# Ledger of designs, part 1: VHH binders against Uncharacterized protein AF_1994

No score or structure here was measured in a lab: all are predicted.

Target 1, 207 residues: Uncharacterized protein AF_1994, of Archaeoglobus fulgidus (o28285)
Amino acid sequence: SVTVGHTTVYYTNVPDAKAEVLAGYLQEEFGFTSDTDILLSMSGNEYEVRIPSSYSSPSEVEESFKVYFALLASRVSEEVFFGSPVKLVLVTHQNDELFAVKNQYSFEKAGRVFVYFKGVDREQAFNLANYLESLVGENYDWDVIFEQSEGVYHVVPFVGINDASELTPEMENSYQSMATELEDVLGGDVVVHLVNFEGYEVAAFEG
Below, numbering starts at 1 at the first letter of every chain, in headers, positions and changes, except where a header shows other numbers; antibody chains aren't numbered by Kabat.
F is the ipSAE of ESMFold2-Fast. E and O are both the ipSAE of ESMFold2, at different seeds. Each is the mean of both directions, binder to target and target to binder. V2 is 0.75 times the mean of E and O plus 0.25 times the DockQ between their complexes.
[cut] stands for letters that were removed.
The coordinates of atoms that the task and the answers printed are left out; those that the model quotes come from them. Centres of patches stay.

## First folded at step 1 (VHH)

Design f01 (framework vhh_8fcz_2)
Fold by ESMFold2-Fast, scan of step 1:
Structure f01 (fold): chain B 207 residues (1-207), chain A 121 residues (1-121)
Amino acid sequence: as target 1 above (207 residues)
Amino acid sequence: QVQLVESGGGLVQPGGSLRLSCAASGFTFSSYAMNWVRQPPGKGLEWVSGISWNSGRTTYADSVEGRFTIIRDNDKKMVYLQMTSLKTEDTAVYYCAKDRGYYKSWAFDYEGQGTQVTVSS
């Protein structure tokens, strides 16, 4: 096993160096203050990471945590395992499965703006991350999904409002302007979709 | 190693106030966002509030918005949770955490740490 802070990774069929990087990554990500045992294994070409939780049953896992966990899977794939397939499994203290996700996106960042992308060039994702970071600064935490479908770029920032009734005129103006400006940045038609922390779309703005 | 030590909990009547404190060590405190999470008796962890590294942004769970205020002091390496208008539903063990702060809940395990808040008449 390997330990960083309060995170101990137990591993099979994985190099020591990768287990150590994972231990440090999860200690930083979760900030564990109690000793936490992570199980890491590899089957075929996929890494499986089992992370214990205080939940006792699948029904207790909140929708917002599921959204977060799915995004985390993509970051772990890119930042720990160099883009290799990853399955994250949330488990009980008894190692019973509560929720599992596989990485869906590649990942780029600028400051603390995290861009999860699919079906677009890494350079476009990098340009998007830098554009967004220029608006909010290097220390603003922001998760954004970036995809292309049918010739249209879809930019999906996660926002702290629950539904469309909470949109302020300032938010509407800001995101409409963003959609228009992003058509120049990305070189095509853009739709900006505001999604709440539970994964539901609350508004959309066309450039 | 990263260490977070919570304090300030206690027994309080409904409608009362408490101020929780968290002392951080083992990392560059001023470079990370900080969060408060809680665990009610017999339930999983619930994210409560987050504050950016520079105090420029704060976020709150819907259940506590307008009643709780998160504050930090980077010189002292402290994060605080000022709780007002306390309800029996706020009864929980409270923990501080070094996280992103965007999501409404977290799934962490805490042993031998945290500060107990009991709201009861």
Scores: ipSAE 0.014, ipTM 0.266, lowest interface PAE 7.7, mean pLDDT 85

Design f02 (framework vhh_8fcz_2)
Fold by ESMFold2-Fast, scan of step 1:
Structure f02 (fold): chain B 207 residues (1-207), chain A 119 residues (1-119)
Amino acid sequence: as target 1 above (207 residues)
Amino acid sequence: QVQLVESGGGLVQPGGSLRLSCAASGFTFSRYSMNWVRQPPGKGLEWVSGISGSGGSTTYADSVEGRFTIIRDNDKKMVYLQMTSLKTEDTAVYYCARKYLPYSGYDYEGQGTQVTVSS
């Protein structure tokens, strides 16, 4: 096993160096203050990472955590395993599965603006991350999905509002301006979709 | 269904210490930065301190730098503000806060805990 801070990774069929990187990554990501045991294995091309929780049953897992966990799988794939397939499994203290996700996106970042992307160029994702970071600063935690469909770029920032009635006219004008500016940044038509932390779309703005 | 519940406030003399606590629920706590903000009597909200989701990065307002320490316990979904060398000008209602949107002003939530620094 390898330990970083309070995170100990037990591993099978994985190099020591990768287990150590994972231990450090999860220690930083979760900020564990009590000893936490992570199980890491590899079968074929896929890494499986089992992360314990205080939950006792699947029904106790919040919808916002499931959304977060799915995005985390893409970051672990890119930042720890260099784009290899990853399955994250949330488990009980007895190692019983509560919730599992696989990586779906590639990942780029600027500061704490995290861009999860597929079907677009990595450089476009990098430019998007830097543009958004310039608006919010280096310490703002922001998840953004970035995809292309039929010549249109879809930018999907996660926001803390439940529905469109919580948007002020000033906020609407700002997101509308963002959609327009992003057409220059990305080089095509853009739609910005505001999605809440539970994964529901609350508003959309066309450039 | 985000809920933030502050506690730990009270009456202390100048130079004293207090530890404020904030219990969070309804969101993925470790992913998001947390803040402490305060509202002195008859004034608007003032940002005090921030901590990253992992706890690896902290920031402080100039008025509290060196006197206050923000920490978090992601296992317990708690954020704390350790206050030392308290001054009368630190008197305020203190709120645990999460900022929702980049284009809003100080859009924060929490229920608050009263800190009074007087002799």
Scores: ipSAE 0.013, ipTM 0.359, lowest interface PAE 8.3, mean pLDDT 85

Design f03 (framework vhh_8fcz_2)
Fold by ESMFold2-Fast, scan of step 1:
Structure f03 (fold): chain B 207 residues (1-207), chain A 122 residues (1-122)
Amino acid sequence: as target 1 above (207 residues)
Amino acid sequence: QVQLVESGGGLVQPGGSLRLSCAASGFTFDDYAMNWVRQPPGKGLEWVSGISWSGGSKTYADSVEGRFTIIRDNDKKMVYLQMTSLKTEDTAVYYCAKGLRYTWSGYKPDYEGQGTQVTVSS
C-alpha cells in the first residue's frame, strides 16, 4: 500500500507510481482528516477506485453528489491515469457499493475553470477554458461540459441557481453575450445551457 | 496538515439557539465547499448543511431547513452554523468538514476531529 496524508491506497494489478499519484490526488480533492482506505484495482483496461463514505444506503446519496462524482471520474481518468478508463465506486465503511460511475469526458482546464469535453478538439476545449477564465479570473471554481451535436457547439456551465425563476436580467444578458462571443472563440454556432448542481437545465441561450 | 477546529457547543434548552464556529487551516479555504455533519449518541454521521466556496449557495438537510443557517468568512477562514429553535433531536457532536467544489455536499467523510458537543435538554 501507499499513504499520502490520511489517504492510504491498497492496490492490485497497478504500478506503484500510479497508486501514489492517486493517493495524493484524493487527499487534495477530499481533504481527509481521518485515515481513509482507498481500494484500487485494474481489470482489462479499466481502473476501479473504491472510495469510502459514511452513507449506509444508495438512497442516501444525493443527486448533486452523483453529478460531482461523474465529473470527478473524468478528472481522475485524465489527471491520474492519462486518459485510461476509470470507474469510481462510492462505498460504505464495509466496502459495500452505494453508487458507481465511469468517466464520460476528456478534461482540460485554465486556472480553476474545468472543461469536460467530448466530440470536440482538445484545442477547442483549451480555448474555451481560457476564454471562461478570462471572465472570472484564475481563482474561480467553475465546471463546464463542452460537446458538439449536428454542427452546433453546446457549452454547459454549472450554475448556482435552481430553476429559471432565479434568473435575473443581468444573468440573461451576460449569458446571451457569452453565447455570441463563443461563436468567435469556437468558430461555429453555439448554444449555452445553464445547468444546476443536480444536472437539470434551467435556461439556454443561442449565439 | 489539514486542520479544522470546531467550537461553540454547549447545553441549551429546547427552543434555544447556539452558534458553532469552525477555524480552518492547512488548505486553500476559498477553493472548497464546507459542510457541517453531526453524530447523535449511538448513531452514525448525518450531514447537516453545506456552503459553496464563495458562500453564494447553501444547502440544508430536511430536518434542519428553516432553523439552521450556514455562513462563511473567507477572510478569516471560518465557517459558522447558526442554530435556532433547537430540538432534543439536534443533540449530537458537530463536526466541520472540508467539502467538495460548490455544493456537492452529499459525500460524508468520516472526520475524527475534535468536534463540538451540542446537548438540547431541559
Scores: ipSAE 0.012, ipTM 0.217, lowest interface PAE 8.9, mean pLDDT 83

Design f04 (framework vhh_8fcz_2)
Fold by ESMFold2-Fast, scan of step 1:
Structure f04 (fold): chain B 207 residues (1-207), chain A 121 residues (1-121)
Amino acid sequence: as target 1 above (207 residues)
Amino acid sequence: QVQLVESGGGLVQPGGSLRLSCAASGFTFSKYGMNWVRQPPGKGLEWVSGISGSGYRTTYADSVEGRFTIIRDNDKKMVYLQMTSLKTEDTAVYYCATHRFGSYTLPFDYEGQGTQVTVSS
């Protein structure tokens, strides 16, 4: 096993160095202050990471955590396993499966703006991350999905409002301006979709 | 830093009701989901209920669904847990907890001191 801080990774069929990187990554990501045991294995070309929780049944796992966990799988794939397939499994204290996700996206960042992307160029994702970081500064945590469908770029920032009634005129003007400016940054038609932390769309803005 | 202060616990008979309160400070309250979690005597932490930042969405553990209601007041920076039809197995220290999107740390770091709920007799 390998321990970093309060995170101990138990592993099979995985190099020691990768287990150590995972231990440090999860220690920083979750900020564990109590000893936490992570199980890491590899089957075929997929890494499986089992992370314990206090939940007792699948119905208890919050929708916002499921969204977060799916995005985390993409970051773990990119930052720990160099783009290799990853399955994250949330487990009970008894190691029973509660929720599982596989990585869906590649990943780029600027400051603390995290861009999860597929079907677009990495350079476009990098440019998007830098543009967004220029709006919020280097210390603002922000998760954004970035995809292309049928010639249109879809930029999907996660926001702390939960429905359209919470949109202010300032927010509407800012996101409309963003959609327009991103058409120059990305070089095509853009739609900006605001989604809440549960992954439900609140509003959309066309450039 | 985040401060969460729970209150409203006490001793109650089976079938009774209590309302727990949580006062929040040190963060933009409406941006974050709020949760109630509990620790029964001799057991680990268990999640009880959650509410989205706006109050639009709520979730409940199977063991409390239909009996507990989570509510928030963003102007007052308060979250509440209305508990009805209390059972002896609801005896626990109750904590309110929050998470930032992308940095969820259940069950290991709750900043409130908790409020004791005892259901007896």
Scores: ipSAE 0.000, ipTM 0.181, lowest interface PAE 10.9, mean pLDDT 82

Design f05 (framework vhh_8fcz_2)
Fold by ESMFold2-Fast, scan of step 1:
Structure f05 (fold): chain B 207 residues (1-207), chain A 121 residues (1-121)
Amino acid sequence: as target 1 above (207 residues)
Amino acid sequence: QVQLVESGGGLVQPGGSLRLSCAASGFTFSNYAMNWVRQPPGKGLEWVSGISSSGGYTTYADSVEGRFTIIRDNDKKMVYLQMTSLKTEDTAVYYCARVPYKWGNSHYDYEGQGTQVTVSS
């Protein structure tokens, strides 16, 4: 096993160096203040990372955490395992499965703006991340999904409002302006979809 | 309607501790992740810490990791920032925020008034 801070990774069929990188990554990501045991294994080309929780049953896992966990799988894939397939499993302290996700996206970042993308060029995702970071600064934690369908770019920022009733006119104006400006940045038609932390769409703005 | 009220700031000596509080009202607090962000004098906004809706998962900026702890109490609709080993570079106005920083705007939609933390000898 390897330990970084309060994070100890137990591993089989994985190089020592990757286990050490994972331990440091999860210690930084979760900020564990109590000893936490992570299980890491590899079967074929897929890494499986089992992360314990205080939950006792699948029904206790909030939708917002499931969304977060799915995005985390894509970051772990890119930042720890160089884009290799990753399965993250949330487990009880007895190692019983509560929730599992596989990485769905490639990932680019600028500062703490995290762009999760598929079906678009990595350079486009990099340009989007830099554009968004220029608006919020390098220390702002912001998750954004970026996809293309039928010649339309879909930019999906995660926001902290629950539903459309919480949209202010100022927010509506800001995101409408963003959709319009992103058409110049990305070179095509853009729709900006605001999604809440449970992953439900609250509003959409066409450029 | 939606309100976030920060408190607990003040003047403190280097190496000291402070506990910031944020009281939320007007929305379903337990459905939202919460963040602490700060603005040092003459600088832009800097993200400090985040906590998931359940309180089960936390994240920290590199500059505060190991010194600050974010916690929440969903029953009381409160989020807290426990600050230890304070440094002069932690001097800033601290804001409690529910939504990400907005494009074309210098603040979050539902951030509070902020609370001033000054660390000096």
Scores: ipSAE 0.000, ipTM 0.171, lowest interface PAE 13.2, mean pLDDT 82

Design f06 (framework vhh_8fcz_2)
Fold by ESMFold2-Fast, scan of step 1:
Structure f06 (fold): chain B 207 residues (1-207), chain A 122 residues (1-122)
Amino acid sequence: as target 1 above (207 residues)
Amino acid sequence: QVQLVESGGGLVQPGGSLRLSCAASGFTFSSYTMNWVRQPPGKGLEWVSGISGRGDSTTYADSVEGRFTIIRDNDKKMVYLQMTSLKTEDTAVYYCAAKSYRLFGEPTYDYEGQGTQVTVSS
């Protein structure tokens, strides 16, 4: 096993260096202050990472945490395992499965702006991350999904409003301007979709 | 200043009903999933029910499904737990707890209230 801070990774048939990187990554991500045991294994070509929680049943896992956990799977795949398939499993203290997700996206970042992308170039994702970081600064946590469908770029920032009734005129003007500016940044038609932390679309803006 | 204030607890007979209330302040209420958790005497915390930020999704522990109903009023920044068909095993301190999506952090609550005592006894 390998320990970083309060995170201990137990593993078989995985290189020591990978287990150590995972231990450090999860220690930083979750900020564990009590000893936490992570189980890491390889199933076929997929890394399985089992992360314990205080939950006792699947029904206790909040929808917003499920969204977060799915995005985390993509970051673990890219940052720890160099893009290899990853399955994250949230478990009870008894190691019973509560919720599981597989990586869905590639990942790029600028500061603390995190871009989860598929079907687009990595350079486009990097340019998007830098553009967004220039608006909010290097210390602002922001998750954004970035995809292309039928010649249109879809940029999907997660926002702290629950529905369109919470949009201010300032927000509407800002996101409309963003959609227009991103057409120059990305080189094509853009739609910006605002999604709340539970994964529901609340508004859309065309460039 | 973030605050969650529970009320509505008390002594009730088995088969009775109670409505718990939680008043929230100091955070963007509609951006948080609201939960009720309870701690029976001599036991750890157990989750009871959750409601999404918009109020269009609810979840319940198997032990309370069909007996308890969670409701929220985002305009008033309130969440409620309507409890019916109460059993002696429902005796616990009930806490209101808020959870937001976080890039960092464990599957724990961001904010919790001080709790309200519910005693179901004949």
Scores: ipSAE 0.005, ipTM 0.158, lowest interface PAE 10.5, mean pLDDT 84

Design f07 (framework vhh_8fcz_2)
Fold by ESMFold2-Fast, scan of step 1:
Structure f07 (fold): chain B 207 residues (1-207), chain A 120 residues (1-120)
Amino acid sequence: as target 1 above (207 residues)
Amino acid sequence: QVQLVESGGGLVQPGGSLRLSCAASGFTFRNYAMNWVRQPPGKGLEWVSGISWSSGSITYADSVEGRFTIIRDNDKKMVYLQMTSLKTEDTAVYYCARGKYTSPYYMDVEGQGTQVTVSS
């Protein structure tokens, strides 16, 4: 096993160096202050990471946590395992499965703007991350999904608005301007979709 | 500008009670999870409790479960931590923190803190 801070990774069929990087990554991500045991294994080309929780049943896991966990799987894949497939499993203290996700996206960042992308090249994702970071500064946490489908770029920033009733005219004007500006940045048609932290779309803006 | 201002800390005897308050401004409070974290003297940060935007999910660290209660009032833009059966081990600076989620993940905003000292 390998320990970093309060995070101990128990592993089988995985190199020692990867277990150590994972331990440090999860210690920083979750900020564990109590000793926490992580189980890491590999089957075929997929890494499985089992992370314990205080939850007792699947119904206790909040929707916002499920969204977060799915995005975390993509970051773990990119930053710990160099883009290899990853399955994250949230478990009880008895190691019973509560929720599981596989990485869906590649990942790029600028400052604290995290871009999860699929069907676009990494340079476009990096350019998007830098553009967004230029708007909010290097200390602003922001998760953004970035996809291309049928010649249209879909940019999906996560926002702290539950539904369209919280959307102000100033926010509407800002995101409409963003959609228009991003057509120049990305070189094609753009739609900006605002989603809340539970993953529901609250508004959309066409460039 | 986003601000979190904690209050209610002080000196209490073991077994006593104390209520901490956190006043939020500069963001849509009802749309964010809120957390309490603490830093005991000479130790790192310890996550204490979290409450979802709707109060539909509430979580506690094992060390405080059954003794502390987190409450939010979205109309007043306040989050509270009601502490009972206080122990000397609860001595710490307590911070209110805005989070995207209610687990011990990285929080994106924290306040200036309020000192709680539990001693006889």
Scores: ipSAE 0.000, ipTM 0.174, lowest interface PAE 12.5, mean pLDDT 84

Design f08 (framework vhh_8fcz_2)
Fold by ESMFold2-Fast, scan of step 1:
Order: sequence, then structure tokens, then C-alpha cells
Structure f08 (fold): chain B 207 residues (1-207), chain A 120 residues (1-120)
Amino acid sequence: as target 1 above (207 residues)
Amino acid sequence: QVQLVESGGGLVQPGGSLRLSCAASGFTFSTYDMNWVRQPPGKGLEWVSGISKSGGSTTYADSVEGRFTIIRDNDKKMVYLQMTSLKTEDTAVYYCAKWTPRYYSGLQYEGQGTQVTVSS
């Protein structure tokens, strides 16, 4: 096993160096202050990372945590395993499965703006991350999904309002302007979709 | 819909005490783990403490262990942070948050925070 801070990774069929990087990554991500055992294995071409929780049943896992966990799978794939397939499994202290996700996106960032992307160029994702970071600053944490479908760029920022009734005229004007500006940045038609932390769409703005 | 309103901050001398409160509305409070996070001046967000949905389990950052106590009242939809033996290093804006690790990092738009300043 390898330990970084309070995170100990137990591993099978994985190089020592990868287990150590994972231990440090999860220590930083979760900020564990109590000793936490992570199980890491590889089967076929997929890394499986089992992360314990205090939950006792699947019904206790919040929808917002499921959304977060799915995005985390893409970051772990990209930042720890160099884009290799990853399955994250949330488990009980007895190692019983509560919730599992696989990586869906590649990943780029600027400051704390995190862009999860597929079907677009990495350079476009990097440019999007830098554009968004220029609006909010390097210390603002923001998750954004970025993909292309049918010749249209879809930019999907996660926002703290839970439904359309909380959308202010100032927010509407701001995101409409963003959609228009992004058509120049990305070089095509853009739709900006606001999603809440439970993963539901609040509003959409066409450039 | 979801709203978290922090209060109880203020100016206190080193060694003093404060109790922070967080009033929750717009969600089923008793089904969520709750946390306190803080942002010191010129620094990023730092997780401080967590409490399970039932109140049966609590966790603390090493920097506050033994000095801070997190409590919840599910009937009143409140979470509290009792802070004792305050140090200048505890100076920060304090936020309460529903549990997700990523939400430690300022993805929360609900909650204006409450300022704690520890100075002589």
C-alpha cells in the first residue's frame, strides 16, 4: 500500500507510482482528516477506484454528489491515469457498492475553471477554460461541460440556482452575452445551457 | 429554492469564542450531511468540519480538532459551529454547505457567509 496524508491506497495490478499519485490526488480532492482506505485495481483496460463513505444504502447518496462523482471520474482518468478508462465506485465501510460511474469526458482547466469535454479539440477546450477564467478570476471554482453536436457547440456551466424561478434579468443578460461572445471564441454556433448541481437544466441561451 | 444563511460571526480576541449558525431551507435538511468551510483573506476555500445527516458522526480538519464542535438540530433545520480558543489563523469568511467535496471550493451561490475576525 501507499499513504499520502490520511489516504491509503491498496492496489493490485497497478504500478506503485500510479497508486501514489492517486493517493495524493484524493487526499487533496476530499481533504480527508481521518484515515481512509482506497482500493485500486485494474481489470482489462479499466482502472477501478473504490472510495468509502459513511452511507449505508444507495438511497442515501445525494443527486448532487452523483453529478460531482461522475465529473470526478473524468478528472481522475485524465489527471491520474493519462486518459485511461476509469470506474469510480462509492462504497460502504464494508466495501459494498452504493454508486458507480465511468469517465465520460476529457479534461482541461484554467485556474479553478474545470472544462469537461468531448467531440471538440483540446485546444478549443483550453481556450474556453481561459476565456471563462478571465471572467471570474483564477480562484473561482467552476465546472463546465463542453461538447459539439450537429454543428453546434454546447457549453454547459453548473450554476448555484436550482430552477428557472431564481434566474434574474442580470443573469439572463450576462449568459446571453456569453453565448454571443463564445461564437467568436469557438468559431461556430453556440448554445449555453445552465444546469444546477443536481444536473437539471435551468435555462438555455443561443448566441 | 435551496438557501443556506450563515450568521454569528464578528470580531473577537485570540483565545475567544464564537458560535456560528446556519439556517437551511428549500430542501429536506435531515437527509443531507452538512459542512462548514472557510475562506481566509487571499486564500482558497478550506474545509473545516462535517456532520452526518443524523448527527451521529462528526469530522474536523486537523487545524481545528479539539477547538471546534459541529452540531445540528434537524427539527429547527439548523447547523452550528461552536468555536473556542480562536487563533488569528481562524480569520476567514465561514460558509455552511450541503455535502459534496467539490462544493467546498466556492461553487455555492447560496449563502453569503459570515465573517470571523480574530485580532487583538
Scores: ipSAE 0.008, ipTM 0.209, lowest interface PAE 8.7, mean pLDDT 84

Design f09 (framework vhh_8fcz_2)
Fold by ESMFold2-Fast, scan of step 1:
Structure f09 (fold): chain B 207 residues (1-207), chain A 122 residues (1-122)
Amino acid sequence: as target 1 above (207 residues)
Amino acid sequence: QVQLVESGGGLVQPGGSLRLSCAASGLTFSSYAMNWVRQPPGKGLEWVSGITGSGRSTTYADSVEGRFTIIRDNDKKMVYLQMTSLKTEDTAVYYCVKDYHRPGFSYQLDYEGQGTQVTVSS
């Protein structure tokens, strides 16, 4: 096993160096202040990371946490395992499975703007991250999904409004301007989709 | 390891003011939202106030809105709660709590400090 801070990783079929990087990554991500045991294994080409929680049953896991956990899987894949497939499993203190996700996206960032991308170039994702960081500054936490389908770029920022009734004229004007400007930045048609923290779409803006 | 150490509590008369401090160590401080939570005698935990990692957004419980101000100094790894117009109902142990605040991803409040006692009494 390997320990960083309060995070101890128990591992099989993985290099010591990878286990140590994971321990440090999760210690910083979750900021554990109590001793926490992480189980790491590899089957075929996929890393499985089991992370304990205080939840007792699957029904207790909030939808917003499930969305967060799925995005975390993509970051762990990129930042700890250099893009290798990763499965994150949320478990009880008894190691019973509560919720599991696999990485779905590649990952890029600028400051604290995190871009999760699929079907686009890494350079485009980095350019998007830098553009968005220029709007909010280097210290603003922002998660954004970035995909392309059928010749259209889909930019999906997570926002703190629950539904369309909370959308202000100022927000509408700002995101409409963003969609228009992003067509120049990305070099194609753009749709900006605002999603709430549970992953449901609130509004969409075409460039 | 992340450690949060609260200080600044004490005994104060109704209408008085106090400033609570929370010092963080072993943490990428600006990556976490910071919150103040309190536990009044004989009651459960109550969320009081939050501030995003950047410091751009603050939120307050209705019971303290207009009376309390949360601020942070990322260079010093400090978060503060400036309390004014204190009421007997504000008597509680106050804890500072780091939270993972990516927009929309609130998972857990993580606190294990001793807290700081605020008593409002004449």
Scores: ipSAE 0.007, ipTM 0.191, lowest interface PAE 9.5, mean pLDDT 82

Design f10 (framework vhh_8fcz_2)
Fold by ESMFold2-Fast, scan of step 1:
Structure f10 (fold): chain B 207 residues (1-207), chain A 123 residues (1-123)
Amino acid sequence: as target 1 above (207 residues)
Amino acid sequence: QVQLVESGGGLVQPGGSLRLSCAASGFTFSHYWMNWVRQPPGKGLEWVSGISPSGGITTYADSVEGRFTIIRDNDKKMVYLQMTSLKTEDTAVYYCAREKIYGSSGYRHFDYEGQGTQVTVSS
């Protein structure tokens, strides 16, 4: 096993160096203050990471945590395992499965703006991250999904409003301007979808 | 149902200290920036301090920087404001506020402010 802070990774069929990187990554991500045992294994080309929780049943796992966990799987894939397939499993203290996700996206960042992307160029994702970071500064935590379908770029920032009634005219104008400006940044038609932390769409703006 | 409950206010002498607490419920606390805002007597709301979802980033108004510290405990769903070297101009009702959203101007809109806790700094 390998330990960083309060995070201990127990591993089979995985290089020691990768287990150590994972331990440090999860210690920083979750900020564990109590000793936490992570189980890491590899079968074929997929890494499985089992992370314990205080939840006792699947029904207790909040929807916002499921969204977060799915995005985390993509970051772990890119930042710890160099883009290799990853399955994250949230478990009870008895190691019973509560919720599992696989990485769905590649990942780029600028400052603390995190872009999860699929079906687009990495350079486009990098340009998007830098554009968004220029709006919020290097210290703002922001998760954004970036995809393309049928010639249209879909940019999906996660936002802290629960529904459309919380949109102000200033916010609407800002996101409308963003959709228009992003057509120049990305080189095509853009739709910006505002999604709350539960994963529900609040509003959409066409460029 | 989003709830923010502030506590810890009171009467203190200039140069004194107070710690304010905010108990959050009804939302996934660890996913939101949390802020403290205040309303001095006869004035509008003034932003005081903010803390990122992870707690790794803190921001402060120029008027309180070096004197106030914002901290959070995601396990307990709590935000705290540790106030030191209090001045009479710090007298206000203090509110815990969940950050609403970023706009292109960078202006932050706050929602779900609690009932507030009164801080009075007076000899």
Scores: ipSAE 0.000, ipTM 0.170, lowest interface PAE 11.6, mean pLDDT 83

Design k01 (framework vhh_8k46_1)
Fold by ESMFold2-Fast, scan of step 1:
Structure k01 (fold): chain B 207 residues (1-207), chain A 124 residues (1-124)
Amino acid sequence: as target 1 above (207 residues)
Amino acid sequence: AVQLQASGGGFVQPGGSLRLSCAASGRTFSSYAMGWFRQAPGKEREFVSAISWSGGSTYYADSVKGRFTISRDNSKNTVYLQMNSLRAEDTATYYCAADRYGSKYYSPSEYDYWGQGTQVTVSS
């Protein structure tokens, strides 16, 4: 096993260096203050990472955590395992499965702007990340999904408003302008979808 | 958040005020609900205040309503507790906590990530 901070990774048939990177990555991500045991295994070309929680049943896992966990799977795939397939499993302290996700997206970033993308060019995702970082600066944490469907680019920033009642005129003007400007950045039609941390779509803006 | 660091505690006379800060390092602060809890020596940890991810909802223990105000600045990854009209009974170590999971803010067991405390002493 390898330990970083309070995170210990137990593994077989995985290089020590990868297990150590995972331990440090999860210690940084979760900030564990109590000793936490992570189980890492490999089946074929897919890595499985089992992460314990205080939950006792699947029904206790909130939608906001499921959204977060799915995005985390894509970052672990890219940043720890160099794009290899990853399955993250949330488990009880008894190692019973509560919730599992596989990486759905590739990943690019600029500063703290994280772009999770599928069905688009990596260079376009990189350009999107840099554009968004230029608006908010290097210290702003932002998760954005980026997809293409039927010739239209869909940019999906996660925002901290619960529903449409919290949408201000300033936000509406800002995101409308963003949708228009992104058509030049990405080279096609753009729709910007505002989604809250539970995955609920609050609003959409066409470029 | 990777780490939570509470600060701003100290000594104050009854009727005075203090502003506590909780600085989060790492990523995803804007996706967390944040709470403040306090613990006096030999007592259980009790709820003080909480704020939703957007700042649109705030919650307070009955003992602090009208005196304390919770707020957050997601651009600075910081949550604040403004404490006015302080009483001797407010003396405690104050902890900030982050909850990725929950919609229920009142129980310490709902929070997965805890910072180090900051001591508040109200005395004359």
Scores: ipSAE 0.012, ipTM 0.328, lowest interface PAE 8.4, mean pLDDT 83

